VH-VL binders against q91z69r481to671. Designs and how they scored, part 4

Target 1, 191 residues: q91z69r481to671
Amino acid sequence: GRRNSHARHQDSGQVIPLIVESCIRFINLYGLQHQGIFRVSGSQVEVNDIKNSFERGENPLSDEQSNHDINSVAGVLKLYFRGLENPLFPKERFTDLISCIRIDNLYERALHIRKLLLTLPRSVLIVMRYLFAFLNHLSQYSDENMMDPYNLAICFGPTLMPVPEIQDQVSCQAHVNEIVKTIIIHHETIF

## First folded at step 1 (VH-VL)

Design m9 (framework fv_masavibart)
Fold by ESMFold2-Fast, scan of step 1:
Structure m9 (fold): chain C 191 residues (1-191), chain A 123 residues (1-123), chain B 110 residues (1-110)
Amino acid sequence: as target 1 above (191 residues)
Amino acid sequence: QVQLVESGGGVVQPGRSLRLSCAASGFTFSSYGMYWVRQAPGKGLEWVAVIWYDGSNKYYADSVKGRFTISRDNSKNTLYLQMNSLRTEDTAVYYCARDLSDEYWGSDYFDYWGQGTLVTVSS
Amino acid sequence: QSALTQPASVSGSPGQSITISCTGTSSDVGGYNYVSWYQQHPGKAPKLMIYDVSNRPSGVSNRFSGSKSGNTASLTISGLQSEDEADYYCSSYTSDSTWVFGGGTKLTVL
């Protein structure tokens, strides 16, 4: 058998963190057409309350009677990724990922990004696939929500792939945003 | 099945150049990243260079950076290593190796190896 | 780059189990799950035995297993056989986007 085919067929189920799954589900139900989603800040108090509820093992988003601000729920999702001890895109892969900007052909760039990402732990790849499928879907509503792939990349780039302090922050941030945009647009090619 | 055959090794003087080739067969060469790995006589393995499936991205060990160039010709199923400014410490058996990547997912392991070609740099 | 640390030699008798360690840092073995192991018989090319710390390629005996704890990866060979006598090398991806090998371990089957 083939390594990647065998590993894929052994998947008995996908394990997505509850906070990630619940926030994405909530946004899919109520937020796809919300203007400026992820760009507009939510209530800091509500963001912290929702996050703390998940940390206690509760799901505050399962109560249909609860009317949560969509911007607050979006803020929780961003805060979760920003607060990871190890960023979703590991610091050790930063230079390799940013170097993909030098590949002018977007299809080839996507394939090279795919090759790099598939060296990551399976648990990280499962979360990435889930998140980027969601961001791609959300971007298809950009006529209503005003958040195209680039706008979403600006919102998530610094959170998912923080620029190391040793690097030129301004130049590298532009490259991070372009890489993240490529992953959103070419999600089906990459994952 | 999978076959990798290195050639181009030989005896050269310090400061000279040599080009190694690796002829691949039995798989879709254009779908796989390729490596060069060397082994000095009686010593351990040392990674030298890697090239991605389409030739667009390359990485080198610090010991060879600026002197060696990895390249490939997917139409000929052939991998190359151009070695310039050779030093006595470059004396080694040079192996080409295929990445463990299948056509859908990449990986970074030395899956299949050729038999190697000996490069001797002697004054 | 720095090579990974392996014992120079290990030995065992047929039917026994032997373990070879591979120690690095948090910038290679400890920081990633991209550890592989290679078997090399005298005068032959290396053969991939383990990848992704603990996975076996098709055709590799289930007597070979891999594991990792912190900065140390281990290759275990159970039911030791005479044909297992070879040099064994570990390898890891590094934070510099390079690949490093261990110094190698000579396994002698007594």
Scores: ipSAE 0.000, ipTM 0.447, lowest interface PAE 14.4, mean pLDDT 84

Design p1 (framework fv_pabinafusp)
Fold by ESMFold2-Fast, scan of step 1:
Structure p1 (fold): chain C 191 residues (1-191), chain A 122 residues (1-122), chain B 112 residues (1-112)
Amino acid sequence: as target 1 above (191 residues)
Amino acid sequence: EVQLVQSGAEVKKPGESLKISCKGSGYSFTSYWLGWVRQMPGKGLEWMGDIYPGDSDTTYSEKFKVQVTISADKSISTAYLQWSSLKASDTAMYYCARQDYYDSSGYYFDYWGQGTLVTVSS
Amino acid sequence: DIVMTQTPLSLSVTPGQPASISCRSSQSLLHSDGKTYLHWYLQKPGQSPQLLIYEVSNRFSGVPDRFSGSGSGTDFTLKISRVEAEDVGVYYCMQSIQLPYTFGQGTKVEIK
């Protein structure tokens, strides 16, 4: 039985995925001060091992004594979003989202982005809210980890909002990074 | 066997408070969402919000969240819609309706109350 | 908010003739679970709304088979194969894929 108003628009398998929740929890515990997190690649062997463990229904990050490489855990999170059949930001919304760049006032831009994102399914919005709250929190440690909102937008932008092949790849990638940066900074206004 | 029985018609003046009710029977009251839908005279249907009586979790449409309060008393299988200060624009028929989310197909209103007519005039 | 638009807003039907009502949504009602959250209600004169069709094409209990729903994405149709006197009333489509739930403006069906 559903007991939460937001849960009624989530079908089975559309709550916060265990792999997303576990990776973010691990990074919050051990990775907030790690220099170059998400920019520096982890061990591909460890990334695959962790991902395969989650695919078997196991949680390799639940052991309080486990010493996983933080860059590998960060890599698993990025790989999860990259591997989605449909990107987190749907292709159908791409042109409308990047057009928000034309709005010079950042608060007004955030409100317009909010309007566009509210047209998405609730299950997608819940994952977005969770992810962007985490990215905003991580960016508050940028003096130590060297990953400000712009740096995080460069790392996540291509994965969350891929530029369609029919578009100008260079100019649109810059716009994607700016939109994602805006969402990280203004996540409380947007979600 | 599922029934939703609403309280009777109300005639009020602007500024007065009002609380109308919807009593469920013939099903597990705490296992289903109960929604409120407004219909102004000669107009269509507007979803106002809903409540899950099992834990009193509520959802509101932005248009109505300041205007009304939704609550429930699971001990008597009754949900409520309440106004602190009525306006003439609140004149409408108010329906309660059950939302089935017991299985994955839910999120539609399967059974409806008979409606409560609220008239607000000076 | 998802905007639901019905056409026509009213129609008069000769008894025994078919009727068709269209409903269009401002965005797709297809969920990633493969289901489409579009439902149809009938409000007979002086009565509460009643569920006719849920999730595009499923008839609710007790609904005659002369009622059928079809469609996908943003375009949906409710058909009545042979309109009877008891079918008069206002028909509403509703989406429940996203909060707030929204209804079409309604289509009034009358007998000539």
Scores: ipSAE 0.005, ipTM 0.430, lowest interface PAE 11.4, mean pLDDT 85

Design p10 (framework fv_pabinafusp)
Fold by ESMFold2-Fast, scan of step 1:
Structure p10 (fold): chain C 191 residues (1-191), chain A 125 residues (1-125), chain B 112 residues (1-112)
Amino acid sequence: as target 1 above (191 residues)
Amino acid sequence: EVQLVQSGAEVKKPGESLKISCKGSGYSFTSYWLGWVRQMPGKGLEWMGDIYPGDSDTTYSEKFKVQVTISADKSISTAYLQWSSLKASDTAMYYCARLGEYDSLYDWGSYFDYWGQGTLVTVSS
Amino acid sequence: DIVMTQTPLSLSVTPGQPASISCRSSQSLVYSDGNTYLHWYLQKPGQSPQLLIYKVSNRFSGVPDRFSGSGSGTDFTLKISRVEAEDVGVYYCMQGTHWPYTFGQGTKVEIK
């Protein structure tokens, strides 16, 4: 069951944020075979320039003739999620989500994660499905890009599902990475 | 079979408190939203609010959010609609109804598939 | 709030004849997921409402095939191909696309 029907009122006409859609499309076109994507840092100057362009309502990645560093575009995507006022995975669901690590069967774990995610607002689920479909697809190129689901979970886990201040930061980070890895691998079961 | 069984008719005076119930059976009570719908005598249907019994998350129509409280006790598969102070204008038939299934993350299940028999509440001075 | 307008408010039908009820919404009911959350209910005299049609055209379990729903955007129709005595009651459309959920005023169907 859906948790909050109020989210429907707020969701009239809602789409994937332009910055998310544009960065993912750029990476799908130019970055699938790029070694260490999301692990290797881009130019901080270029990251800020691209971010500021999106904040002005422009799309700096729509110009087919512009040549942006793939690591900078990847950095913009991570920076966007890191900068959200409310993290993509809400802190209120943190304990329930990491407790899924106790489920040894990975398929049953995926089904349990799905049940928890179904309690989230539709606007969050739309972005999650889009992002995790992309991460799953990117991980299928791991022979070339060296970024398997675990590597991507390490890069995105702390950004998407930050460990709340009241929790033990060290002990929970490994669980966050494992849960995010499960979502990437079992994307089709979960979404 | 899916059934929603509501508590019996109530006759109250203005200012009194009241709590009516709706017991679900024949399905996983904690897996579906349960809504409350008001029908004033001779009038149509008004959605009041919903509860998800799995975690007691609630939504209310703006008109009803200060008038009533919706709650649930999952140990006995029962949802409640409660007034702290009844008014004559609360005289109505109150239905509980289950919000239907969704088969994808993008399908909100926004229809009422099974309905209780109704609880008639009469408030008179 | 979305206003749901039903026409007619009442109709009398000879048994075996068709009936048609219209429902118009003040805004489009197409949700961003591509679904249209327009549903039809029947309330028989002295009974609770019962679901007939969900998401424009899907018949609920046990609903006879003489009931059909159609429409798109803001204009929707419920049709009964051959009205029977057991079909008397008040028919309501409801939208679930926009919060809060809202119902039409109702259409009373009677047998001549």
Scores: ipSAE 0.005, ipTM 0.475, lowest interface PAE 11.2, mean pLDDT 85

Design p11 (framework fv_pabinafusp)
Fold by ESMFold2-Fast, scan of step 1:
Formats: sequence, structure tokens, C-alpha cells
Structure p11 (fold): chain C 191 residues (1-191), chain A 122 residues (1-122), chain B 112 residues (1-112)
Amino acid sequence: as target 1 above (191 residues)
Amino acid sequence: EVQLVQSGAEVKKPGESLKISCKGSGYSFTSYWLGWVRQMPGKGLEWMGDIYPGDSDTTYSEKFKVQVTISADKSISTAYLQWSSLKASDTAMYYCARTYDDSSGYWEFDYWGQGTLVTVSS
Amino acid sequence: DIVMTQTPLSLSVTPGQPASISCRSSQSLVYSDGNTYLHWYLQKPGQSPQLLIYKVSNRFSGVPDRFSGSGSGTDFTLKISRVEAEDVGVYYCMQGTHWPYTFGQGTKVEIK
């Protein structure tokens, strides 16, 4: 409707962080069929080396010089989101987001999640759209890589939406994983 | 479950007024836009306009802006499509359909009413 | 107003064979958020339209997986991998990117 236009975000020309874009590009080229991607750990030395290179403004993953373990590149992407001062999914939205598990119809759940996420800054939404489109695409190769949406949600859930220390860690983590799985599967509805 | 139930068929003469209804149930009526779609006999679908029942904000296609009035009564979860003076060319099936309220482009009509047949003849 | 053109206007399909319907828009349907608001509906004889596919390629709840949507920009396709008797009706594309919202003229699918 026309009412929807009043809440439109002005396109600020925000760009995806180089480390996120570069890691995802590398995985799209070399890692879509890699068994256990994001679940299998890479070399911590290599993960740190790649991360430090990006922090210096270098791109260690340029296509012509690719000589990196795919699990290490996957680890860099996870470490980047884990290391954010403010988690990608803000702590103040935690309770509202996990409450969506009470909505049994997955389409209605996705619509409710979208309504919550649209209140976030445009810069955060751009990164979320990019990441979840990638995770959805990666999950379509699950017959080869063994990483369906739930497996990816287990890997990314704690990183993207950490359970606050005052909450029940075990039960809330299960809810986080379910919400993240819903976002991966229904990313077209949500973003 | 989500349902949109429309009023029954109408037979009218040119110049008469008419008000048809669409009652929503099984969802938050004030959280969705309700659109009206016309289908003339043997023809395709035409978007006429919509209403957000939460504040009665309306949008109309330019073609229908002067021909009809869209309104809603949120206390009974019912939207209305009204003509002050019917014409033979208003003979058509009229559908109501639900669409989500969002900040983006226009979302799909996910649930439709059964339709109200309006026949205008002398 | 955006003009939505469907081809063919009608087609007759032998049961179990595939069918393909094209929908072209007079302008790009990519919205400023990067999404494409193109939806497909089926109207079975004597019934209300029902949602099949939303935002180009997403199948609505309860819609069989023999239905698929694809396309980008101004060119879109709805495919039925194996047409069944219950798939008879008129198929409409609709754009929600540009106000006012418009439908294609419809494609009638019949069984031979």
C-alpha cells in the first residue's frame, strides 16, 4: 500500500564490509560443495592471519592468489560477526525475536520477524539481507555439503544472536537456532 | 484460520446506490490492508484500491477514484465498497483480498474472499 | 501505469506434460530494496483467485512443487512441470513494485 512508503528507508549507498563480501565470494567460488563447511574448524593461525590482513586494509582472498583452506575462510566470516561490538541481531530485540517461535505457521512467523527487523538501521538490514541470501543459497547444496538450514543455524545462531547471560542458555539457544533457521529458509519473505 | 467472507449477490438498476461488504476473521484485521479487485464478465482482474482498517487510510486507482468509496468498520472487522450511483458498466464480480502492511513494495494477496456478483441492468 | 503482458493468451496441455507462461512488464519491477514484487495467481473455473507464487519464485503454503516461478527485471516465467486436471484455469501475473498495481490480462490453461 501507499502507507508502506512512509516507512521506506532512504538508500544511503551503504556497502557490504569488504571482509564479509570477500569471504562470501570465496566460498561461492570454492566452498559450496565442501562437506561440513562452517562446522569443521579451520586453522586458527590462518583464520587470524586472514582477519589481520583485512584489518590492515588488504584483501588476502583476491581470486588470483587464492591458496587458503576453505574452512579457515568460513571461520573468518564467523569470527567477524562474533567479534562485533554490537551483535548483528541487537540484544534489545532478543526477547521479541525469540517470541516468534510461538507462531506455528512458518509464513506468518516470517512476516512477524520481518516486521521486527525492519525497525533496525538500514546498514544492519543490508548486511543481514546479503548474509542470509548467501546462507539460503549455500543450504541448497546440502546434498553435497551436508549443511541444511538447521545445521547453518546451529553454526551461526550463537554468533549472530547471542543469548543474554540472564536468560536460560540451553532453552534460549534452541529458540535462537529455530529463529535463525526460519530466516535462512524464508529470507525472500523477510528481506 | 484466515477467512474473508463477502456479502451476497446484488441485482440493481442504474442510478441506485449499493454497499457491499467483506468481513475478515482469524487474523488481526487492523494489521493488514484490504484490497478490492474487479473482474468484469469474461475479463481479467483489475486492482481498484485498498484500505488500512487500523486508521481508515485509503488508496484508489485513478480509474476508480470518483466511482467508488472504500471504508471499514474495525469494531466488526468489516470493509466496504460503495457506489452512490450505479451504471450498467459496473456489472462485475468484486473480490476483496488481504495484503500485508510493510515498508517495501506491494505484497501479494494471500487470502481472497469468495466474491460478490453485482449485476446492474434496466 | 505499468503494462503487464502475458503470453500465450491460452494454451491446451495434455495431462502430465509441462506448461510455461510468460509475463513481461513495461518497466523493471526491481524495487529500491532489491526485491521484485511480481506475484502469480490461479483462478479455477467458478472460484476466487488463489495465490501461487509471490516475489518471483516463492511458492505459497500448500502449493504443489510442480509450480515454479523465475525471472528478473521485466521478464518472468511460471512453469508447471506436469499439468494435472486440477490446474485448469486462468493464470495472472501481478506487479506490486509501481503504484497503481496492475495485473496481466491472463492465460487460460485447458486440458486436451
Scores: ipSAE 0.008, ipTM 0.458, lowest interface PAE 8.8, mean pLDDT 86

Design p2 (framework fv_pabinafusp)
Fold by ESMFold2-Fast, scan of step 1:
Structure p2 (fold): chain C 191 residues (1-191), chain A 121 residues (1-121), chain B 112 residues (1-112)
Amino acid sequence: as target 1 above (191 residues)
Amino acid sequence: EVQLVQSGAEVKKPGESLKISCKGSGYSFTSYWLGWVRQMPGKGLEWMGDIYPGDSDTTYSEKFKVQVTISADKSISTAYLQWSSLKASDTAMYYCARHEDYGDWYLFDYWGQGTLVTVSS
Amino acid sequence: DIVMTQTPLSLSVTPGQPASISCRSSQSLLHSDGKTYLHWYLQKPGQSPQLLIYEVSNRFSGVPDRFSGSGSGTDFTLKISRVEAEDVGVYYCMQSIQLPYTFGQGTKVEIK
């Protein structure tokens, strides 16, 4: 079983979880042009070591002397969101979010997604805004890193918005990927 | 007992699409990663990528990241490996194998029987 | 990528005689947790690979005690104390300390 003691968001003076902020900072410094980032994984041993360091209250990514595989750091970020007891996109909103796929106009679809997300706690919205701004920025380097919004949606969609077991897994996964792609592309409209 | 059962052999032409399957039983399907390994005729083993069926999170070897798509349907405990356009160089035996990559296990412990894919003109 | 090199590539063994297979990695497989992430797999003719030994020297469930693994750092050995007919196949070493997971090229073991 996967566990993450930092999986629950707390509004106790900390806006962005340290593990999220530190991984994104590291990727912004070293990973924007890295081919296949988030699609190609690093060492599972290194991923676990970095995660355990954060669980102990350490920041293994703050030391300039430390050399970490960029794919391992990317894996830690994905592991953090996967380990959340309540997914970043709440399961209660799944059906409503997937229904937005029926809206053919992408801008109108983005506005409907925004309306649904604005009902969420501010602490969740702040993390979403931070993450999707990062994913949008990373996708602007797709000529070098080969990770356009669709590729990033495939990597993050299942983790951020898992398909409930009672749903058709294959068809709903395609819809999840399309919705997440829309959020990456239109993050300025949505957040 | 842990079992991974793969779909049957496929014979295809270059340019055709293909989707092969691997069904798990005898364990919690959503609690283990499921990886795909290629073995070209007379050659060794190459890890292609893996998926965590609990949330469909995927990881790909850089060599395979643009060639294939890995997916899973946890309601029927089945993972998939898919090509949009096959090439003759895709002729190989494809194995699925499970592993746990966070915590105590970092190895492929149980393997499917393999799916032979033949791509010829 | 970590490169795994096996020697020899083929062995013809008289039944009851010992066999030894070497595996060398391009980088150390020793982790700071004290574990070494080197494993051995056997692929019998017409069958799927099966896990034989994990983390250098631990026999997987159901694996006979005639199989043993040893080594450290970058140099590893798989030994079969007395080769039986059922041991024919291709043996692969594998590292799992770094992705992508990589395998040796394989060592084919045959009976004379």
Scores: ipSAE 0.000, ipTM 0.493, lowest interface PAE 15.3, mean pLDDT 85

Design p3 (framework fv_pabinafusp)
Fold by ESMFold2-Fast, scan of step 1:
Structure p3 (fold): chain C 191 residues (1-191), chain A 123 residues (1-123), chain B 112 residues (1-112)
Amino acid sequence: as target 1 above (191 residues)
Amino acid sequence: EVQLVQSGAEVKKPGESLKISCKGSGYSFTSYWLGWVRQMPGKGLEWMGDIYPGDSDTTYSEKFKVQVTISADKSISTAYLQWSSLKASDTAMYYCARLDYDFWSGEYYFDYWGQGTLVTVSS
Amino acid sequence: DIVMTQTPLSLSVTPGQPASISCRSSQSLLHSDGKTYLHWYLQKPGQSPQLLIYEVSNRFSGVPDRFSGSGSGTDFTLKISRVEAEDVGVYYCMQSIQLPYTFGQGTKVEIK
């Protein structure tokens, strides 16, 4: 079932990719009140420079080097998830995940999403929990930043849960955005 | 408020069948494991097994796996403990209790308990 | 199965005096996640068990601050700083690191 097994796979720590941790830390420090964050494009040149720096094992966002544009840092985070070999939300779970939109009660929908996600590898779930806790926190500043859970879902949905080419792109994208919005709002129920 | 309400006391003869119930309210019934704990007269607590009502997944203590069946009806937020053939040694107080758990932390402990169902089996 | 052993099996306490109950497990209750899966319950006469302390030292909602838990690995202690009449009952420790979940045999606390 769904209960964590104490006899199964010992994991003594949480491993968040440096690029994810550093970008989120930077945004928590400097970007929570930034209007249109993740929606407004940063410098493509700076985004690529920051990404390439992380790929070399460097941290360009350390406190000694934090003179970067917030929109560029936000762009790096999105680019990281877009560039994954396997999307954060696996393609084999796509149909099951979007079928959750048929559940009208949002809390029960969150519980069904939780059931599906808990079948994923723990390493994937650790990253999901970290990301969605951040997105929920960021959305609490929506009065200042204008990015409520729906706006964040529009920005991240296509990147985290891409619609397969065989599906209706328009209707499925709307469903993806609604599922991602549910996960942002109900992240404490899900993770 | 979270509440677990159990069915009333039962007096049975050896060989008879019995099904007792535990109704949850004040929380999402399908989101928590519900466990059954036996307490024989004057003795301590023994975990028998539990059920996740959302998908009816069950776990049993080896000692109880062949003695009882645990089930749930999520439409009425009720879990059940059932015997096909009672023995005098089944005389005990039976408690249901909600298992507070988290996939990430594994906080497996019983946070809320029913009032208990006394089952007496004698001839 | 993990065996939980409590000492003493019974104790009589003068009202207002402290009480201490020990629990020993046959193997470590420390999980690789850094948490220790030991919990304490109280069963008052004629009542259902109630949760007092979870994960060694965390008081459950509504539990008075006179109750405290401590310990690590295989050795754990529940302390009541000032025993009240309402604290009479049987105290049980429980481990939940491994199936089957197991309880100690219980410690009966009475007032003198």
Scores: ipSAE 0.008, ipTM 0.471, lowest interface PAE 9.3, mean pLDDT 86

Design p4 (framework fv_pabinafusp)
Fold by ESMFold2-Fast, scan of step 1:
Structure p4 (fold): chain C 191 residues (1-191), chain A 122 residues (1-122), chain B 112 residues (1-112)
Amino acid sequence: as target 1 above (191 residues)
Amino acid sequence: EVQLVQSGAEVKKPGESLKISCKGSGYSFTSYWLGWVRQMPGKGLEWMGDIYPGDSDTTYSEKFKVQVTISADKSISTAYLQWSSLKASDTAMYYCARGSEEYDYLWGFDYWGQGTLVTVSS
Amino acid sequence: DIVMTQTPLSLSVTPGQPASISCRSSQSLLHSDGKTYLHWYLQKPGQSPQLLIYEVSNRFSGVPDRFSGSGSGTDFTLKISRVEAEDVGVYYCMQSIQLPYTFGQGTKVEIK
């Protein structure tokens, strides 16, 4: 299993960041059926408090009696990816990734995306695999939470794969959302 | 109510193949890992491996990875443990047990099947 | 592999009296997330194992409060404040911090 294999690689630096792992764990325990998760904003004060705790090397979400707002925890996860100096999907790969939108067959599109992502560092791919498996799982609860793969792609697309300033912002954002949606749906094929 | 129901006892000869089952009900079968644990007669518990039925991802103990195959059919909420060629040393009680949600650390096996007794003798 | 060692291997207790079982791991079970992945199971005679305590000290749903777990790092204890007839069986500790998951050899609890 993926989570335990990552623990075995911590000395090699191939480990999921604690903030990512803890936020996803918390959402899996308390947030899978929460309507509008990632779409609805949490408390900015609580988001900053949780983020600052992780930056100090603490885990504010480790207590099973934790009383945190689910929207705030979801906000921390999004803020973490948004705050990366180098986005999870590197800007240098942007044009190649969105060009996959031209592939009409979704399975072939997924295979082409996989080929492009395999050029990324293994540390990035490990985080991607973990995140997209989570997003796929969360989308399985869309009847309760109202967040299907497209809705999740709208929430995460701008954060994970920001459109470069020199590009057409409107058309490229639509393509980013479609690519991210494809990765969520076909994560087993891609990773 | 969460239930794991295992297939019945088996009596086999060395060299024969075998596939035993574990059917989950009362929960989302594809959302939890399902583990297999062996208990040899009069001995303790040994974890063999587990499967996440949602994507068929499997993990094996090194001791068991060549000896058995773990699989699942999510359309009927059933996981399987399979041997291509049984040995007398495979004589044991085999339990299935529900593990953690996907990508969560295992905090325990919370619900267990009733066990399948496998006897391998000449 | 992480080796889990239980003591004692067998324990005979008078009904209503306390019982204590020790479990020692060959490596620390503390994760960087602040949690310790040590769990306790009970296997009653002729029955499947059942979860009693997870992550050192948390009682699983329906487990009576006479059961308590404690410990840190590599040294853990399961206590039963007053043993009842229904508590007879073999108790196992288990670690899940590292693959393969490993169990202690078991402690058999009997009534005198």
Scores: ipSAE 0.006, ipTM 0.445, lowest interface PAE 11.2, mean pLDDT 85

Design p5 (framework fv_pabinafusp)
Fold by ESMFold2-Fast, scan of step 1:
Structure p5 (fold): chain C 191 residues (1-191), chain A 123 residues (1-123), chain B 112 residues (1-112)
Amino acid sequence: as target 1 above (191 residues)
Amino acid sequence: EVQLVQSGAEVKKPGESLKISCKGSGYSFTSYWLGWVRQMPGKGLEWMGDIYPGDSDTTYSEKFKVQVTISADKSISTAYLQWSSLKASDTAMYYCARLEYYDSSGDWLFDYWGQGTLVTVSS
Amino acid sequence: DIVMTQTPLSLSVTPGQPASISCRSSQSLLHSDGKTYLHWYLQKPGQSPQLLIYEVSNRFSGVPDRFSGSGSGTDFTLKISRVEAEDVGVYYCMQSIQLPYTFGQGTKVEIK
């Protein structure tokens, strides 16, 4: 069956799934100052309607006269990453990524994360660069939207880097959130 | 249903210009790359290049980079392949085909094809 | 460029009998993501190419189960368990692991 990735460019530096690009573009236009974005749930009906529209190859967010709830669009973006057959951060890299928490110096930690991520397929790295550049930008509006890098890491961490069932869920989730926070803050160093 | 409909057969003389078309329907035209493939008489398939209609970004095979121009008009869901000056060696069947990206690890392949446009260039 | 070589170039089959087509690539089609980027297309006489099998062994929608693909690395096989009259045409393997996309020279399947 087909997945939600609809486009790819040969230089691979330009390929972003339409659902990801469209949701991020919409949030950049209408949601940067929206309080609690990604934390507050949207309409489940609207989230499913938007998601299903993208799955049919339509872009429900292309209309300039948008009537969509910003929280619903944010929910679609999270649902897309949650629904990936392979999480954006591969399960095989979980132990290596989480071990970076042992590095106290944040810049050195960022460099070690960079080394690990550079071993991933270029198609994955392109999406990561795009997503984390967006999350960093969104976090710069935290005085208005109340979503600093840590808040965004709490919202995206479980979705992007799920804790394996064999691990301690509570302690590992805290570490995942800290790693994701580091990537948001230091995205220019990492990508 | 997904459908790609190409313009009709062309008979041209060397040095003439030509623009052939491929119209998409039954899917989001701006969300998929569209490629062009050449098949010379009695020969196999050769990829020429592709376009993403959403922003008109193009990629060309090195062999075809100088020979042709690929473009798209998203308002009418149509892509184009154009020659400024045809040669007898351009005589071939030209197919448009949709490029699908199946998952996050990425895989580009042609899933749906147009019926083809036969171009004959002779003096 | 990755060179794709098919054998045989032509094959005559009695209806109901099996057919096998081989494809060899000049370098491995296994990507670091664990996937192998080898696909098979069929071009029936007077028609456009159609996708049969993608990523070595996955049948495209509507493709009968008599078609199967196998292989790894640089050596791949397309098998038709029971050739029918509608299966006549030219079969092409294709790689999409790197640009430019390249096709094999084609294998023509005919009925005896």
Scores: ipSAE 0.000, ipTM 0.439, lowest interface PAE 14.2, mean pLDDT 84

